# Designs tried in a protein design chat: VH-VL binders against Autophagy-related protein 27 (ATG27). Part 34

Target 1, 150 residues: Autophagy-related protein 27 (ATG27), of Vanderwaltozyma polyspora (a7tfh9r21to170)
Amino acid sequence: LKCANNRVLRKYHIDKHSAKKSVARDTPPSKTTEKWYVNPCEEHPADDIYDGCDKSDDICGIVMVDLPVFNKDPFVIKRIEATDMASFTATEESNALVLRYTGISWGQNMVAANIRYFCDKNSNEDEITSSIWANNDISIIIKGPSGCKK
Key: E = the ipSAE of ESMFold2; O = the ipSAE of OpenDDE; V2 = 0.75 times the mean of E and O plus 0.25 times the DockQ between their complexes.

## First folded at step 23 (VH-VL; framework fv_navenibart)

Design bb4 (from aa4 with light chain S53T Q55E; at its last look DockQ between E and O 0.72; V2 from the best seeds 0.69)
Fold by ESMFold2, look of step 23:
Structure bb4 (fold): chain C 150 residues (1-150), chain A 121 residues (1-121), chain B 107 residues (1-107)
Amino acid sequence: as target 1 above (150 residues)
Amino acid sequence: QVQLVQSGAEVKKPGSSVKVSCKASGYTFTDYWMNWVRQAPGQGLEWIGQIWPGDSDTRYNAKFQGRVTITVDKSTTTAYMELSSLRSEDTAVYFCARLEIEGWTEAFDIWGQGTTVTVSS
Amino acid sequence: DIQMTQSPSSLSASVGDRVTITCKASQSIRSYLNWYQQKPGKAPKFLIYKASTLESGVPDRFSGSGSGTDFTLTISSLQPEDFATYFCQQYYSYPYTFGQGTKLEIK
């Protein structure tokens, strides 16, 4: 995205940051790891991305399953990338900048993603504080400088 | 009812300046980039520059560097383009155009009627 | 600067003909390409954005395709009102640049 050109995004510090998160959950007999990368603005170059993500991704999500009890190597069960092939809108809610992506291809399905940014003036970095992928809907909450107005 | 209405034709001498106006109506002036594009007789289109009316953030085609100034008056919802040190090569029709941006799409969706500027002795 | 080259520069055709106009970018512009129609003495009219999406109110006989460097505009069955000059325009990087135009004339 050219965030400096967007009438909503240009009001925010969103063009200076990206966010990553890796979360592991106990899902017996397996363990499930989710990895998320969010970098919506092309003004902020991608670096240190997860294997399986592309530098041009606005959003990259990878879900892996590990079956250590059965001595099996981890394998990917979900992979999704939001790029300029998706539809995009940015809106403002009270206390939040909201990015909505629709038409994200995932197999035969179309997935939607909502990224909510909340301002944290006490932080120099964006932090993913919530990441939920349920069926065809993705919800991510980010707290940090990106959600703060200029 | 969204429209851009430009000032009338100009005949100028080499070395002088011209200032073209573009009155916007029917939309929120500060929500869109305003652009200037010109077309020499029998030629294609050439992008000159743009301005964000809300904060006067401007970008110019380097070809016009130092000779063009784009400004706005928010109270009259009018954009201006001033081109100085005119040469005969500057003879063209000058258009203002609104740039609509949505996600990854950008397009000049509304154009003014054009202003003919003729540079001759 | 990204140079946009159109082919042909001019084209003669009859009402009902299928017409294809091509546009080539000097480097990849992904799908960040628009098409405009311009009639003599008039401002350009926006037709197609993001290479293939028709603007509201544009007849379905117009279509666009391509990505990367090679793009086409197709008019499936020419109508009398379609005789005009057509321009492609890239918005991938500044400065925005236009093709030199393709003049579509009645044969």
Scores: ipSAE 0.606, ipTM 0.845, lowest interface PAE 1.8, mean pLDDT 91
Fold by OpenDDE, look of step 23:
Structure bb4 (fold): chain C 150 residues (1-150), chain A 121 residues (1-121), chain B 107 residues (1-107)
Amino acid sequence: as target 1 above (150 residues)
Amino acid sequence: QVQLVQSGAEVKKPGSSVKVSCKASGYTFTDYWMNWVRQAPGQGLEWIGQIWPGDSDTRYNAKFQGRVTITVDKSTTTAYMELSSLRSEDTAVYFCARLEIEGWTEAFDIWGQGTTVTVSS
Amino acid sequence: DIQMTQSPSSLSASVGDRVTITCKASQSIRSYLNWYQQKPGKAPKFLIYKASTLESGVPDRFSGSGSGTDFTLTISSLQPEDFATYFCQQYYSYPYTFGQGTKLEIK
């Protein structure tokens, strides 16, 4: 997104930051790694993306499942780019900036994403504090400077 | 109704400056990029630059950098485009146009009627 | 800058004809393309955005297609009011750029 062109997003520091999260879990008999990268604004070049993500991705979700018992390569589930095929809305709620993506490809499925930004003026970095799937919607909560108004 | 009304035709000499105005009405002036686009006789359209009236944030086509200045008067919901060091090649119809944004989509949905600027000796 | 090239530069057709206009970008612009109609002495009129979506109020005889570098505007059955110049415009990156135009004239 060109965040400066959005009448809501231009009010926030979201054009200066990106957020990422990587969590590895033992999921017997497998190992699962979940990675999220969120960088909605084109104004902030992607320089720290995960392998498997594209620099043009507003949102990139990767789930890797390793099943050593089968002696197979881990399979990767990549959430495809919030591309021009998706719809986008930005709204200001009580104490959060909310970004909603719809029509995002996840494999052969279409999913939606809700990203809620909460302001943390004491942090220089955005932190993904939560990533939860509900039905076909992913809910991401980010705390950091991006949620703060300019 | 949403509309943009521009100032009248201008005849200028080379080396001089021209300032065209665009009066906006029917919408929230500060919530949309205002753009300037010109069209030389029998030619295509050329984007000059834009301004966000809310804070006067501006973007210019590098081709015009240093020679064009876009400003607004919020109290009168009027945008201005000033072009200096005029050349014969600057002879064109100049349009103001509102940029509508929806997600990744951007479009010039409302246009002024155009202002003819003629540069001649 | 991204160059937009339209073809043909001009064409003649009759009422009821099917007409196709092409727009090519010098690099991929995904689907970030608009189409405009301009009549003599008038400002451009917004027709299509995102390569294929009709603006509200535009007749459905107009259609757009394409992605990447190649785009097409189609008028399924020309009406008298459709004779005009048509422009494509990319908004993938700054500066915004337009095609040189396609003048659709009556045969």
Scores: ipSAE 0.765, ipTM 0.905, lowest interface PAE 0.7, mean pLDDT 93
ESMFold2 (binder alone), look of step 23: mean pLDDT 93; pTM 0.944

Design bb5 (from bb1 with heavy chain I101V; at its last read DockQ between E and O 0.89; V2 from the best seeds 0.81)
Fold by ESMFold2, look of step 24:
Structure bb5 (fold): chain C 150 residues (1-150), chain A 121 residues (1-121), chain B 107 residues (1-107)
Amino acid sequence: as target 1 above (150 residues)
Amino acid sequence: QVQLVQSGAEVKKPGSSVKVSCKASGYTFTDYWMNWVRQAPGQGLEWIGQIWPGDSDTRYNAKFQGRVTITVDKSTTTAYMELSSLRSEDTAVYFCARLEVEGWTEYFDYWGQGTTVTVSS
Amino acid sequence: DIQMTQSPSSLSASVGDRVTITCKASQSIRSYLNWYQQKPGKAPKFLIYKASSLQSGVPDRFSGSGSGTDFTLTISSLQPEDFATYFCQQYYSYPYTFGQGTKLEIK
């Protein structure tokens, strides 16, 4: 997104940051790793991106399964990428900047994603505090400077 | 309803300057880039630059940088484009145009009627 | 700067004809292309955004297609009001650039 051209987004520090999260769970006999990357603005160049994500992604989500007990290599079971092929709307709620992506392709399905940014003036970086992928609906909550007005 | 109304035609001598106005109405003036585009006789369209009226942030086509100044008056919702050191090749119709932005999509959805600037000795 | 090249530069056609106008970019612009219509003495009128999406109020006889470097505008059954000059415009990168136009005239 060219965030400086968007009448909602240009009011926020969102063009200076990206957010990443990786969480691992023990799911015997396997281990499951879930990775998220959020970088909505072209003005913030992609860097340190996860394998399987593209630098042009606004949102990338990857779920991997590792089966070391059975001497098998890790493999991806879910991948989603929100790009300029999606539809996009930015809105302001009373205490959050909300980014809504719709029409994200996932196989033959269409997925929607809501990214809620909450301002944290005491932080220099964005943190993904919640990430939920249920069926065709993705909800991500980010706390940090991006949710703060310029 | 959105309207962009421009100042009238101008005849100028080489070396002088021209300032074209664009009065905007029917929308929140400070929430859209205002652009200037020109068209020489029988020619295509050429983007000159843009201004964000809310904070007067500007971008210029490098071809015109140094000769063009785009400004706004928020109290009258009017944008201005001033081009200096005029030459005969600056003879053109000058348009203001509003940039609409929806997600990754950007387009000039409303245009002024155009202002003819003729540079001749 | 991204150069936009339209073909043909002019075209004569009759009411009812199918007309195709092409636009080629000097590098990939993905689908970041608009089409405009301009009648003599008038400002351009916006028709199509993101290569293929019609603006509200544009008749469905207009269609756009393409991505990358090669794009087309098609008028499926030409009407008298469609005789005009058509411009493509890229918004992938600054400066915004336009094709030189395709003038569509009555045969």
Scores: ipSAE 0.685, ipTM 0.868, lowest interface PAE 1.3, mean pLDDT 91
Fold by OpenDDE, last read:
Structure bb5 (fold): chain C 150 residues (1-150), chain A 121 residues (1-121), chain B 107 residues (1-107)
Amino acid sequence: as target 1 above (150 residues)
Amino acid sequence: QVQLVQSGAEVKKPGSSVKVSCKASGYTFTDYWMNWVRQAPGQGLEWIGQIWPGDSDTRYNAKFQGRVTITVDKSTTTAYMELSSLRSEDTAVYFCARLEVEGWTEYFDYWGQGTTVTVSS
Amino acid sequence: DIQMTQSPSSLSASVGDRVTITCKASQSIRSYLNWYQQKPGKAPKFLIYKASSLQSGVPDRFSGSGSGTDFTLTISSLQPEDFATYFCQQYYSYPYTFGQGTKLEIK
């Protein structure tokens, strides 16, 4: 997105930041790693993105599984990318900046993603505090400067 | 109904300046980029620049950088384009145009009627 | 700057004809392309956005296609009111740039 061209997004510092998260969890007998890269604004060039993501993605989510019994490298079981093929709206709700993507193609599925930004004036970096990928819905919460108004 | 009404035709000498106005109505003036586009006789369209009236943020085509100034008067919902150091090549019809943005999509949905600027000695 | 080149610069056709206008970008612009129609003494009129989406109110005889660098505007059956000049415009990057125009004239 050209965030400066969006009447809502241009009011926030979202054009200067991206958010990245990688968390591993024990999921016996395997280990699951969930990765997220969120960079909605093209004004902030994507960098150091995860393998399997594209620099043009606004949202990239990857779920990997490591099954030690196979003695193989972890393998990707889920991957989703929100691109300009989706529909987009930005709103201000409940003291948060909300980005809504709909129509994200995921095989035969159409997925919706909601990103809620909360302002943290004491932080220089966006932090993904929550990420939920359930069925055809993605919910991401980010706390950081992006949620702060200019 | 959205309307963009521009000022009248101008005849200028080389080296002088021209200031064209564009009165906007029928929408929230501060929530849309206002653009300026010109068209020389018998030629294509050339984007000059744009302004966000809400905070006067501006973008210019580098071709005009230093000679063009785009401003707004929010109280009258009027946008202005001033072009200095006029040359014969600046002879053209100048349009103001509103930019609509829907996600990644951008387009000029409403245009002024155009202002003819003639530069001749 | 991204250069937009239309072909042909002028075209003569008859009512009922199928007409195709081409627009080429000097680099990929994905689908960030609009088409406009302009009649003499008038401002351009917005027709198509995102390469292939028709603006509300535009007759369905107009269609757009293409992505990357090559785009086409097609009028399936030319009507008298369609004789005009057509412009493509990219909004992939600044500065916005237009094709030089294609003048569609009566044969």
Scores: ipSAE 0.900, ipTM 0.948, lowest interface PAE 0.5, mean pLDDT 96
ESMFold2, look of step 23: ipSAE 0.659; ipTM 0.864
ESMFold2 (binder alone), look of step 23: mean pLDDT 94; pTM 0.948
OpenDDE, look of step 23: ipSAE 0.836; ipTM 0.921
ESMFold2 (binder alone), look of step 24: mean pLDDT 93; pTM 0.946
OpenDDE, look of step 24: ipSAE 0.837; ipTM 0.921
ESMFold2, fold request of step 25: ipSAE 0.637, 0.648, 0.651; ipTM 0.853, 0.861, 0.847
ESMFold2 (binder alone), fold request of step 25: mean pLDDT 93, 93, 93; pTM 0.942, 0.945, 0.941
OpenDDE, fold request of step 25: ipSAE 0.853, 0.856, 0.852; ipTM 0.936, 0.938, 0.934
ESMFold2, last read: ipSAE 0.629, 0.642, 0.654; ipTM 0.851, 0.857, 0.862
ESMFold2 (binder alone), last read: mean pLDDT 93, 93, 93; pTM 0.946, 0.943, 0.943
OpenDDE, last read: ipSAE 0.847, 0.850; ipTM 0.931, 0.934

Design bb6 (from aa1 with light chain S53T Q55E; at its last look DockQ between E and O 0.84; V2 from the best seeds 0.00; counts 0 for: pae E 2.2 > 2)
Fold by OpenDDE, look of step 23:
Structure bb6 (fold): chain C 150 residues (1-150), chain A 121 residues (1-121), chain B 107 residues (1-107)
Amino acid sequence: as target 1 above (150 residues)
Amino acid sequence: QVQLVQSGAEVKKPGSSVKVSCKASGYTFTDYWMNWVRQAPGQGLEWIGQIWPGDSDTRYNAKFQGRVTITVDKSTTTAYMELSSLRSEDTAVYFCARLEFEGWTEYFDYWGQGTTVTVSS
Amino acid sequence: DIQMTQSPSSLSASVGDRVTITCKASQSIRSYLNWYQQKPGKAPKFLIYKASTLESGVPDRFSGSGSGTDFTLTISSLQPEDFATYFCQQYYSYPYTFGQGTKLEIK
């Protein structure tokens, strides 16, 4: 997105930051790694993205499974991407900036994503504090400077 | 209804400056990019720059090398485009145009009637 | 800057004809392309945005297609009011750039 071209987003510092998260879990006999990269604004180039994500992605979610027992490289079992093919809305709530994407590609399916930004003026980095699937929609919570108004 | 009404034709000497106005009405002036586009006789369209009237954020085509200044008067909902150091090649019809945007989509949905600027000795 | 090249620069056709205009970008612009119609002495009128979405009120004889670098505007059956100059415009990156135009004249 060109965030400066959005009446809501241009009011926030979201054009200066991205957020990423990688969480590994033991899933015997495998290890599952969930990765999220969120960079809605084109004004902030994607420089440090996960393998498998595109720089053009506003949202990239990857689930990788590692099977050490078989001495195989980790493989991706799920991947979601939000690009210009999706629909987008930004809204202001009482204490959060909310981005909603619809028509996100997830394999052969289309899903929706809700990203909630909470302002943290004491941090210079955005932190993904939560990523939850519910009813075929992904909800991401980010705390950091992006949620703060300029 | 959205309307963009531009100032009248200008005849200028090389090296002088011209300031064209565009009065907007029928919409929230501060919530849309106002753009300036020009068209030389028999030629295509060239984007000059844009301004967000809400905070006067501006973007310019670097091609004009700082000769262009775009401003607004929110009280009169009027946008201005000033071009200095005029050259004969600056002879063109100058348009103001509102940019509509939705998600990743952008387009110029409303245009002024155009202002002819003629630069000649 | 992204250069937009239209072809042909001009063409003559008759009412009822099928006409195709091409626009080529110097680099990929995804689907961030608009088409405009301009008549003499008038400002451009937008017809299609995002390469293929027809603006409300524009006759369905107009259609757009393409992505990446190659785009087309098609008029399935020319009407008298369709004779004009057509421009493509990219909004993938700044500065916004236009094709040089295609003048559609009556044969």
Scores: ipSAE 0.774, ipTM 0.903, lowest interface PAE 0.8, mean pLDDT 93
Fold by ESMFold2, look of step 23:
Structure bb6 (fold): chain C 150 residues (1-150), chain A 121 residues (1-121), chain B 107 residues (1-107)
Amino acid sequence: as target 1 above (150 residues)
Amino acid sequence: QVQLVQSGAEVKKPGSSVKVSCKASGYTFTDYWMNWVRQAPGQGLEWIGQIWPGDSDTRYNAKFQGRVTITVDKSTTTAYMELSSLRSEDTAVYFCARLEFEGWTEYFDYWGQGTTVTVSS
Amino acid sequence: DIQMTQSPSSLSASVGDRVTITCKASQSIRSYLNWYQQKPGKAPKFLIYKASTLESGVPDRFSGSGSGTDFTLTISSLQPEDFATYFCQQYYSYPYTFGQGTKLEIK
């Protein structure tokens, strides 16, 4: 996105940050690794992205599992990439900056994603505090400077 | 409803400056980039630059950097483009144009009627 | 700067003809291309955004296609009001650049 060309986004520090999250969980009999990358603004060049994500992604989500029968890195069970092929809107809720992506392709399905940014004036970086992928809906919560007005 | 009305034709000598105005009406002036585009006689279109009227943020085509200044007067909803050190090749019709933008799209949806600037010795 | 090259520079055609106009970018612009129509003495009129999506009110005889570097504007059955000059314009990167134009004239 050219965030300077979005009437809502240009008011926020979102053009200077990206957010990443990698979490490993014990999910017996397997282990699950979940990776998320969010970088909506092209003004902030993609850097240090996860293997399997593309530099043009606004959102990249990868879920991998490890089972005892495999000798290689965990295999991917879910992958999502929101790019300029999706539709986009930005809105302001009373306590959050909300980015909505629709028409994201996932196999034969279309997925929607809502990214909610909450301002944290005491942080120098964005943190993904929640990431939920249920059916064809993705909800991500980010706390940090991006949710704060310029 | 949306209208962009430009100032009248100008005849200038090489080395001088020209300032073209563009009066906007029918929309919230501070919510859109205002752009300037020119067209030499019988030629294509050339983007000069843009301004965000809300804070006067500007971007210029490097070809014109150092010679062009784009400004606004929010009280009259008027944009201005001043081009200095004029040359004969600056003879063109100068348009103001509003940039519409939504998500992943950008385009010039409303244009002024054009202002003919003739540079001759 | 991304150079936009149109072909042909001019074209003579009759009412009812199918015509195509091509636009080639000097590097990939994905689908970040617009088409405009301009009649003599007038400002350009917007037709198509993102290579293939028609502006509201544009007749369905107009269509756009392409991605990357090669783009096409097609008019399936010309009408008298379609005789004009057509410009492509990229918005992938600054500066915005336009093709040199294709003049569509009545035969």
Scores: ipSAE 0.502, ipTM 0.825, lowest interface PAE 2.2, mean pLDDT 90
ESMFold2 (binder alone), look of step 23: mean pLDDT 93; pTM 0.942

## First folded at step 24 (VH-VL; framework fv_navenibart)

Design cc1 (from aa4 with heavy chain I101V; at its last read DockQ between E and O 0.92; V2 from the best seeds 0.80)
Fold by OpenDDE, last read:
Structure cc1 (fold): chain C 150 residues (1-150), chain A 121 residues (1-121), chain B 107 residues (1-107)
Amino acid sequence: as target 1 above (150 residues)
Amino acid sequence: QVQLVQSGAEVKKPGSSVKVSCKASGYTFTDYWMNWVRQAPGQGLEWIGQIWPGDSDTRYNAKFQGRVTITVDKSTTTAYMELSSLRSEDTAVYFCARLEVEGWTEAFDIWGQGTTVTVSS
Amino acid sequence: DIQMTQSPSSLSASVGDRVTITCKASQSIRSYLNWYQQKPGKAPKFLIYKASSLQSGVPDRFSGSGSGTDFTLTISSLQPEDFATYFCQQYYSYPYTFGQGTKLEIK
């Protein structure tokens, strides 16, 4: 997105930041790693994307599973990318900037994603505090400067 | 009714300046980029620059950088384009145009009627 | 700057004809292309956005296709009111740039 061209997004510092998350957890008998890269604004070029993501992605999510018993590298079980093929809206709530993507293609699925930005004036980087990928719905919460108005 | 109404034709000498106005009505003036585009006789369209009336953020075509100034008067919902150091090559019809934005899509959906600027010695 | 080149610069056709106009970008612009129609003494009229999406109110005889560098505007059955000059315009990057125009004249 050209965030400066969006009447809502241009009010926020979202054009100066991206958010990245990689979390591993035990999922016996395997280990699961969930990766997210969120960079909605093209004003902030992607600079550190995960393998399997494109620099043009607004949202990239990857879920990997490691089964040590197989003596193989972890393998990707889920990958999703929100691109300009999706529909987009930005709205302001009382305490959050909300980005909504609909029509994200995921095989035969159409996925919706909501990104909620909360302002943290004491931080210079965005932090993904929550990420939920349930079937055809994605919910991401980001706390950081992006959620703050200019 | 959304519309853009521009000022009348101008005849200018080389080296002088021209200031064209564009009165916007029927929509929230501060929520859309206002653009200026010109068209020389028998030629194509050339984007000059744009302004966000809400905060006067501006973008210019580098071709005109230093010679063009785009401004707004929010109280009258009017945009202005001033072009200085006029040359014969600046003879053209100048249009203001609203930029509609939806997601990744951008388009000039509303245009002024155009203002003819003639530069002649 | 991204250069937009239309072909042909002019063409003659008859009512009922199928007409195709091409627009080529000097580099990939993905699908960020619009088409406009302009009649003499008038401002351009917005027709198509994102290469292939028809603007509300535009007759469905108009269609757009293409992505990357090659785009086409097609009028399936030319009507008398369609004789005009057509312009493509990229909004992939600044500065916005237009094709030189294609003048569609009556044969």
Scores: ipSAE 0.897, ipTM 0.947, lowest interface PAE 0.5, mean pLDDT 96
Fold by ESMFold2, fold request of step 25:
Structure cc1 (fold): chain C 150 residues (1-150), chain A 121 residues (1-121), chain B 107 residues (1-107)
Amino acid sequence: as target 1 above (150 residues)
Amino acid sequence: QVQLVQSGAEVKKPGSSVKVSCKASGYTFTDYWMNWVRQAPGQGLEWIGQIWPGDSDTRYNAKFQGRVTITVDKSTTTAYMELSSLRSEDTAVYFCARLEVEGWTEAFDIWGQGTTVTVSS
Amino acid sequence: DIQMTQSPSSLSASVGDRVTITCKASQSIRSYLNWYQQKPGKAPKFLIYKASSLQSGVPDRFSGSGSGTDFTLTISSLQPEDFATYFCQQYYSYPYTFGQGTKLEIK
């Protein structure tokens, strides 16, 4: 996204940051890992992205399953990439900057992503504090400087 | 209704300056880039530059850098384009145009009627 | 600067014909291309954004396609009101640039 050209996004420090999170859950006999990367603005070049993500992704989500008791290599079961092929809107709630991506392809399916940014003036980096699947769509909460107005 | 209304035609001598106005109405002036585009007789379109009225953030086509100044008056919702050191090849119709930005889409969705500027000795 | 080259420069056609206008960019612009229609003495009218999406109120006989460097505008069945000059425009990078235009006139 050219965030400086967008009437909503240009008000925010969103063009200076990205956010990452990896979470793992033990579900014997398997282990499931979700990796999320969010970098909406082209003004902030992609850096330090997960394997399987593209540097042009606004959002990259990778879900992997590992079966260590069977000595099998980890494999990806879901990859979500929001790019300029998706539809995008930005809106403001009273306490949050909200980014909505729709038309994200996942195999034969279309999924949506909702990213809510909350301002944290006491942090110098964005943190993904929540990533929740609902109805095959992903909702992500980010706290940090990106949700703060310039 | 949304509209852009421009000042009237001008005849200028080489070496002089022209200042064209563009009055915006029917929308929030500070929420959209205002652009200037020109068209020489029988020719295509050429982007001159743009301004964000809210903070006067301005970008120019390098071809015109040093000769063009784009400004706004927020109180009258009016944009201005001043072109100096006029040459005969600056003879053109000058349009103001609003840039609508939505996600990865940028388009000139509303245009002024055009202002003819003729540069001749 | 990204150069935009349209073909043909002019085209004669009859009402009801299907016509195709092409636009070629000097480097990849992905799908960041618009199409405009301009009638003599008038300002351009916005038709198509992001290579293939129709602006509200544009008849569905207009369609656009392409990505990268090669783009097309197609009018599936010409109407009398479609005789005009058509311009492509890239917004991938500054400065924004336009094709030189394709004049579509009646036979």
Scores: ipSAE 0.661, ipTM 0.861, lowest interface PAE 1.4, mean pLDDT 91
ESMFold2, look of step 24: ipSAE 0.619; ipTM 0.848
ESMFold2 (binder alone), look of step 24: mean pLDDT 93; pTM 0.945
OpenDDE, look of step 24: ipSAE 0.826; ipTM 0.917
ESMFold2, fold request of step 25: ipSAE 0.580, 0.619; ipTM 0.845, 0.857
ESMFold2 (binder alone), fold request of step 25: mean pLDDT 93, 93, 93; pTM 0.944, 0.942, 0.945
OpenDDE, fold request of step 25: ipSAE 0.850, 0.853, 0.860; ipTM 0.935, 0.937, 0.938
ESMFold2, last read: ipSAE 0.625, 0.620, 0.631; ipTM 0.857, 0.859, 0.859
ESMFold2 (binder alone), last read: mean pLDDT 93, 93, 93; pTM 0.945, 0.942, 0.945
OpenDDE, last read: ipSAE 0.853, 0.854; ipTM 0.936, 0.936

